# Ledger of designs, part 18: VHH binders against Phosphopantothenate--cysteine ligase 2

Target 1, 323 residues: Phosphopantothenate--cysteine ligase 2, of Oryza sativa subsp. japonica (Rice) (q0j7n5)
Amino acid sequence: MAADPTTGGGEAESFFRAAPPLRDQDRVAGDLADFVARHSGSGGGGRLAGVVCVTSGGTTVPLEQRCVRYIDNFSSGQRGAASTEYFLKAGYAVIFIYRRGSKQPYCRFLPEDSFLDLFELGEESDIQVPESHAAVVKTAIRNYRKAIDEGLLLKLPFTTIFEYLQLLQMVGTAMNCLGRQGMFYLAAAVSDFYVPWESMAKHKIESASGPLNMQLNQVPKMLFILRKQWAPSAFCVSFKLETDPDILLQKAEAALRKYGMNVVVANELANYKDVVVMVTSNGRTTVRRPSKEDDVEEQLIDLLVEMHSEHIMQLNQDVHKLT

## First folded at step 4 (VHH)

Design u4 (framework vhh_lunsekimig_d3)
Fold by ESMFold2-Fast, scan of step 4:
Structure u4 (fold): chain B 323 residues (1-323), chain A 121 residues (1-121)
Amino acid sequence: as target 1 above (323 residues)
Amino acid sequence: EVQLVESGGGVVQPGGSLRLSCAASGFTFSTYALYWYRQAAGIERELIASIYRGGSTNYVDSVKGRFTISRDNSENTMYLQMNSLRAEDTGLYYCATPYWLTSGYKYEDYWGQGTLVTVSS
């Protein structure tokens, strides 16, 4: 079934044909086309280090068409949010495909359960940020507004596996025109199994007695489709998270070969904030954060940016390159 | 065989300047991130400055604008230019680089021996 390229491609076509329509698809397509055109050298005349698609957060699998119950692949979105900040700092434009409610770039300091603790009422009952927090909030606002207003950050939200894969397909195909200038940084926690939309209950599942039995299909191998169909010249980075360190590197090396990734970033659940291993065809590179106050993503992104630059610089007379 | 050797430490007066050097050998220097750590008496080692493979730098707030980290890949040497030195900058300064030496699931960082910087009259 999904064991070979032809079978995988057929399953992907069936998945997209049967998927529910993406909400605001025409608006997303327009925003995406404008964003890519701006950074392909046809808009504003500026050229960037590259354009990267960062995926972030976890997908959900709805159990009914009206989405009352989900199977959730939990991810805080910390990796993707932090990485987006460092890609922007490195001179990239970023398309940020993210799970609604997950960590956002420049907002990782925000309290999740105590939003109002960021504010106080002044003497005239105006809303104020306490002096102790003002510098952090001001810096976050300035960085975020700069990225948005200069057209360097495009945010595309998802919740379900269907929305995620439709967005990934749209972004992948739109970025294909960027050739080697494009990068995919696939940090989202993606569901391996799903309930097909056409076979799903239309309303909330009702079970008055007995166990709930559910048939789950395997999600088509989208990393392979991305490399073969959507953006074959792009620099592709995927992630492998494991609890068992003995299996982790074996699985990362297998994924690198099987899906044709340029880099697989391997990390253990126990220490994923502290240490990652970049696996490439040339070997392994360990990246460690200097202290618990630092982001491992800073050094990780610097190394990936250098590797991407090398990928772009490879001379190919059959391909026009953006410089 | 990986080696990191710090030099340039000494005694300076407040407001003075000092340049530390870290000479590296035994690995492909240009491909690694490089760090300066500081250890003051009775305090855990603190990361002061970082320079990454792609050229990005990072500094602790207390040294921003005063210290500059740089690297010379041709000479396999990293530098820390320290300006407007304060008494609080006194400590042992270590250079470090992440280096994976074992095939097991162990990550080992290489550390230099440290160079002493004393800021006093």
Scores: ipSAE 0.000, ipTM 0.145, lowest interface PAE 16.9, mean pLDDT 78

Design u5 (framework vhh_lunsekimig_d3)
Fold by ESMFold2-Fast, scan of step 4:
Structure u5 (fold): chain B 323 residues (1-323), chain A 121 residues (1-121)
Amino acid sequence: as target 1 above (323 residues)
Amino acid sequence: EVQLVESGGGVVQPGGSLRLSCAASGFTFSTYALYWYRQAAGIERELIASIYRGGSTNYVDSVKGRFTISRDNSENTMYLQMNSLRAEDTGLYYCATPYWTRSGFTYEDYWGQGTLVTVSS
């Protein structure tokens, strides 16, 4: 029988069985269980609008087990970082699955390539932040520490496709108990192909031997597994990035139907900071930032929060219809 | 400037009812989550009820079924309807909303001045 590329259940199990062990898996599992338990139901502070898993940055595909070469699905992490800030503002707790080295919430406006440019030495050799950066740095520290200290932000780092999918599985299964109050905001750039861990060279591939022949397998479609198995009642948002605007909306509509997404956010590489199109079963909504000083994510998250609230309430209406 | 003003507090007998109001100005009211907090003598301030942008609500267990939070976006006002009041409901009731700054985001809630509720005998 030919496998449906959208099902992937047996392929997903095979992937996880063959994957290298996730470092600090027991600690991640404990932190995640504690985080979800703190924000489950109505027994807590009552402040929470929901719990959202935001994925951010790009995955890498290692080519050797003791790796010096990899294929990178590059993403700055701008969308995931900005969206995390707006979800926290909207009263969500956020599980932030992110690529190591990608943009962090509240740090998007800080110098990227020179950490030391954030500091200078005063007359007594004390460390100071230059006046030009002081307000931004103070705001970043305040917001970040509050989110962490109040238990509203859980950060889970990844680098490889293996780490990413292992974390997504752990988060998806842990969030299942939240039912419709859970949301997935899947903004990470995920590799479509990978080298299976068991079939990798253990050491560096020798280039002088002539043409490199490499077999890449298709990564199992985890969006389908997330919808069918891990968190079937959650509100799911996925992303489509395309260079050709003519096929972008067609691909977004196809993904909505194929993977059972509540929303597909479509954006063109050329203008992804300025405009996005939200695709739902009810149609298309264009979201555009008012100026270059604004974030498109502000209105995007605002609309998604409204849709998520409706999703939570829809279950009550459906139950009422059946009675 | 963001401003929150509570009203409707007073003295009430056990089993009685009160309706608190929070009038808001200086921000786009309809886009913000709004909260009621309570502070009793010698006890840390606690979150009692929340209402979110889409109208969904949440309550602390001690007030579920007795208190109802609501909002009127056209009047920029949030309400707390309190029924079947008990002695332990005595305290200062505060309206709060998260606010934004130009240079970034802060999770310091904007607070009203509070309104006193006293459940006698």
Scores: ipSAE 0.000, ipTM 0.201, lowest interface PAE 16.2, mean pLDDT 80

Design u6 (framework vhh_lunsekimig_d3)
Fold by ESMFold2-Fast, scan of step 4:
Structure u6 (fold): chain B 323 residues (1-323), chain A 120 residues (1-120)
Amino acid sequence: as target 1 above (323 residues)
Amino acid sequence: EVQLVESGGGVVQPGGSLRLSCAASGFTFSTYALYWYRQAAGIERELIASIYRGGSTNYVDSVKGRFTISRDNSENTMYLQMNSLRAEDTGLYYCATPYWLSYGKYEDYWGQGTLVTVSS
């Protein structure tokens, strides 16, 4: 163990104790318990390849308790949404922890600012989808309804860093009973600093003169706690996004060792849709999409599914740098 | 010394078939991902097919169902079986394998390319 158990856990406990209560906590707990119970015992050779928690989108840091202003870690949610589709295709059940307003599975083709352009009126004023979009929309509806109706997709929304970490704790703890069948795919853009809830102004901040000074505390390292306390047998995948390619792989390797991740997916902001590098204890694997019409997530998820299968079988051989 | 040598290119009529080969030397072939890229006149070089160590494959949509990538680790050779060829498949075909230069920097080893022309 490379960490004093009194330091990391104490910071996390303090954070959760001081955080605002999660809205609808009892409903979320019930939905989560039901979802996990339905898929518990579906190990190797069962109905499912595994159960994965996918986190997606960016967290916000509120500046006031009755929030008008916040700091936003922007992320479209493209990676998490696309990856969820491929995990479902691969035979996983997915718990999708997502930022409200971010990209959704099967809905990535929807126009951001022109939702009504997806529809037209027929001769009897019935609502129709133009023939040019009909196939994509029908496929999306069928896949989405199948995932929801068969209990394979559970969607848990967040907006703030507080909601995100409370949901991650609940999901991590609930998934512990799945042991090695569990996977965490941590693609959300998570705030590094936050304003403690108890230290926030209750209403909109007003400044009579001078600069706004706020005390920002470091967000506790939840990846360490997830690995050591909440779900120690799960297969854990985290993400490292950098603007500087020269330090990207060094940062990814450091995160792999420090937080006990099975895989760190490294990508540059400039080309994150085109290429990623999977970093494991056995080396590096570069994954490229063949064209701009393809998803890099398709091959990324195929490789992660293979690695997870090895983890489930307790072969304890991290995949080689080329799988 | 890493070396990749493509062969099998030629002239075919629309609807015809070709098999491209990429003979590899100077590295442990069985542990490396392998790629086929295509470069047509006036178009950027694009990745059209991939095969990974475990046998997983990926294809660009325009070739799915028509092209098949495969590998023979005993012969250190990768293949691209091209069926139902179209005029837009015309181009230089390159095989490639990944090479890591340094932290955050990577490049592919490339072959010299083999020309495929689909015309009547």
Scores: ipSAE 0.000, ipTM 0.223, lowest interface PAE 16.9, mean pLDDT 79

Design u7 (framework vhh_lunsekimig_d3)
Fold by ESMFold2-Fast, scan of step 4:
Structure u7 (fold): chain B 323 residues (1-323), chain A 120 residues (1-120)
Amino acid sequence: as target 1 above (323 residues)
Amino acid sequence: EVQLVESGGGVVQPGGSLRLSCAASGFTFSTYALYWYRQAAGIERELIASIYRGGSTNYVDSVKGRFTISRDNSENTMYLQMNSLRAEDTGLYYCATPYWLYSGKYEDYWGQGTLVTVSS
């Protein structure tokens, strides 16, 4: 838990004021403005099912301003990468906020550290992809390039908790104009504690200097700020991982109410690839993959897209909105 | 296993109407976006209409107001209603699911195409 949501506004402001400048902030702002404008109903573009921000991977907490040491919240990025593919298949435009080095959409079949194993040399020493992999690689390239070139996928990388939260604020604020057509799918593993930038050593801390003492502050809980200030009309999905099933459902229901989430996706550490529980104000829905060759994300995204479509529909028949 | 089969193509006079069908099998039809592409002789395929899982549609400007894409998830069939046909609409019409995922791998699924000829 990073911070109490009732005090999060002041803590969030202090966090952003003290944070190091986001790398390429002006370029990111421009890319976001262009991407959102292309997909707004007033822009003259085609009708999309919606626009979703998917967060993926884990954040790091640097311990020094010139970072040599850090605390890492490990996450492979499997959930976010797979979900991005299914959102694109469902007709969404996707803003993909991801940890550098985590799994990427359309690349989940690639070996983690064997780039050269993807290629072989032909008879004339030409570079080629082995016949056994050519069809898969071709399809991945086609799907990826089509999504990028048609302006349906915007990728925004992060490494640190500072970069992650600055990107989330920028994306949340930019997507506010999409109203109910916006969705947040918050699958990133976010650090609960951080070292304030001003409190950090400027250079590597030497082990010979004696005991290492660090001040760890709670990271402000941005879910509350996202719902209250940045994108209040958007459809918001958050994730909860626990080892105890009873605690898991209790925490998921608490998060749903406390942060105003539309859906909390709850999963146990032991079987998170096989089964998830969607928790809403209307109850619980268990989603299970049919086999180990299938993605649980396929049915999960299908159900979320259905719920989001209901959210987009104008359920308000109030005539007093007429001027 | 996965198959897309187009039908409904033919010869029609300018100003006429034609309805194309795309029958799909071997995948969970309701969860995927579906596309109609058109290919004129010697020209690369152009995306002319799309329909997304939630029912949202998109059209290339040259067919807006004249063509209507629709889907029937219970019948695993996608349609293209073509009205006010013009000579420029002549071509092979393909249905496609280019973002199909099969057993952790991606495969492009295309139909065989159906020929539409608009001539006086």
Scores: ipSAE 0.000, ipTM 0.129, lowest interface PAE 20.0, mean pLDDT 78

Design u8 (framework vhh_lunsekimig_d3)
Fold by ESMFold2-Fast, scan of step 4:
Structure u8 (fold): chain B 323 residues (1-323), chain A 120 residues (1-120)
Amino acid sequence: as target 1 above (323 residues)
Amino acid sequence: EVQLVESGGGVVQPGGSLRLSCAASGFTFSTYALYWYRQAAGIERELIASIYRGGSTNYVDSVKGRFTISRDNSENTMYLQMNSLRAEDTGLYYCATPYWLDSGKYEDYWGQGTLVTVSS
């Protein structure tokens, strides 16, 4: 899901200047630099299909600087987690920016409140997996460990809108050196409004006080900044989720043109697991899963991989205006 | 007016092959995803194969490796090549293309269907 920006341009710098410091920023920068460098070279063998940044889950807006209270823009992370699996299967390296606690690649089968049911205690109190779950768990472990151990999956966690946008900026600028081989798959549910970090000190929230009055600022239009400044040659995919089907495709087409996206994936909340519509400058393509046991993401990612390959190859045809 | 017309159905022996065609008119063929659905006796219609604008394809597990969907945008025609046919492949085969109404509601344009019977 992508935010619908409503503020004027140039506010991104003000946002970052006022934001709290990103936790473990130096470690993140180092891990990111190493990951990008590992996948930008060719060792004479086959190259990766590409490098994609997948954003997943929902952002929170803290109400106090040292708070336990948030406004939550909820998302399970299903789309980003599933898409990451299919990008890895398609030969991509993946930078996975995700909400802490949201669904993880290869772990989407885990129940939210009953995960201990996946285990039992054997003799000597060792942890074992019942036969009914063994195949799914073993496949998940093998795929996940392979992706991590081969350096094909880098996981970067966030909770707040501040952490999310700081990570997106760092990843965007780091991936700029990949040019057209880079892809952004922006499936995170991003807050439209936030309480500025500096302003939070003025908002003491007490139990038994009168009505709570808060001033919220609009989150800057980061899709525009990503496209025009951080990674201008990358293939960019954003998401438009609507409860109102009557305006869905018109909003998707508007977002495509306004933010310079290569693709906007439009879906309704009621059926987003079953059907999506890909909106591009060339028209609309509907993607539907064959059965409830299939992922719509399998077909969606295959299509995006083809479009990304075309995007990379078109550089040599001088049909894109870069100068 | 959007119109889809299927052809190529018939009676075949188990292990045989058939090629279904779907001719389309009234829309920009290359812009749309295209689907084959099957309705077997006693069960509801199911999506068995899809082909997207870029040429990527998807299949239900029961037909993977046996069926191949393809499109020819210059002829405004979609195909389903069916090999190693089994008795359970018997059914009415429909081609479809999805579209969104101005109201934002989703609908499919459907063909008339073509019957495939696999029997000894």
Scores: ipSAE 0.000, ipTM 0.151, lowest interface PAE 19.2, mean pLDDT 79

Design u9 (framework vhh_lunsekimig_d3)
Fold by ESMFold2-Fast, scan of step 4:
Structure u9 (fold): chain B 323 residues (1-323), chain A 120 residues (1-120)
Amino acid sequence: as target 1 above (323 residues)
Amino acid sequence: EVQLVESGGGVVQPGGSLRLSCAASGFTFSTYALYWYRQAAGIERELIASIYRGGSTNYVDSVKGRFTISRDNSENTMYLQMNSLRAEDTGLYYCATPYWLPSGKYEDYWGQGTLVTVSS
């Protein structure tokens, strides 16, 4: 049967054309181009395992153009922040697309509401870190500064679904020149529905206006567009979170097939820190953290790095089959 | 050239059984996942069963306990054993496999389909 005639880039193009302009778009474009060029073969980049785009945190959907009301997806950003650390450890350069206020790489130890408790004042009012925390803070500073100073970590913030998708399009398009060396690790919690910007109320919705009548549109099929148009040779990893384990693996398998993902990482809401299932065209692999003190992301990233290396070499296998 | 050819469809009474076959050529069969899809009249094509390289299987809820997917790597053939057939199982059954082209493009390879009709 023929493909759905409404599927494809036309829907995505309409979304981007109607979206509000991305703040600092020219600066983002410049930073991104410089980062990608530094790590491509033609740009004189060093010996790297690869370049990965990690998305992290949850998107918001504004309800008014000049708004005080949002629909917010819950995500701490723990998965993306931890994974970024392990990708950097594995020799990757990382483009980190993140929700403002979500967990940051190397800062996952910070208390949620007690930032100033990490410091005390010395005799000359110098800022000091108590000896009990000094080792952890020093390690975080060294790792973070190395990643930034060596040009291995580029951080791109978002808040709204509009900002997120515009950044994803820019990064996807820029990374296309990396071919199979590129990886997308799509761990952000992305809104399924949104209010079109041009259809949105310009001012705060008044309670006295009666029932709230909002037109919610389905967010365009960005995983499909990423795979088919923006970065067709990249290694793509997406995430599926469900409460019902019986449908989780079936939905992960459908997403793998429908959107052309190389891996779908499936996990239940109840135990997402403890265990994940990697779903691929070659089977299922369960990844479990050894203890509560360990990160499940350590083994997950190790396995993805091995699979990505295989993906880079897969061209030889496919050429052999076609001859 | 990748090719998938389905066979085994036909007309059966409710409660009957059928075994579908999918013969594959043009790729290293043993290394790829294989799928059975069903398209009923007026309904979108849906994934009903999957089998992976390691032997793991998955089924849509409506066929769990009634259908069994299997593969024979030596014969490059995948099977779907269908038991306790219902009128709702009527449709075109397609086998499919994902395949990566040398260009790095992800493509679906589909068979032509085999018709299963469950009628009184």
Scores: ipSAE 0.000, ipTM 0.123, lowest interface PAE 18.9, mean pLDDT 79

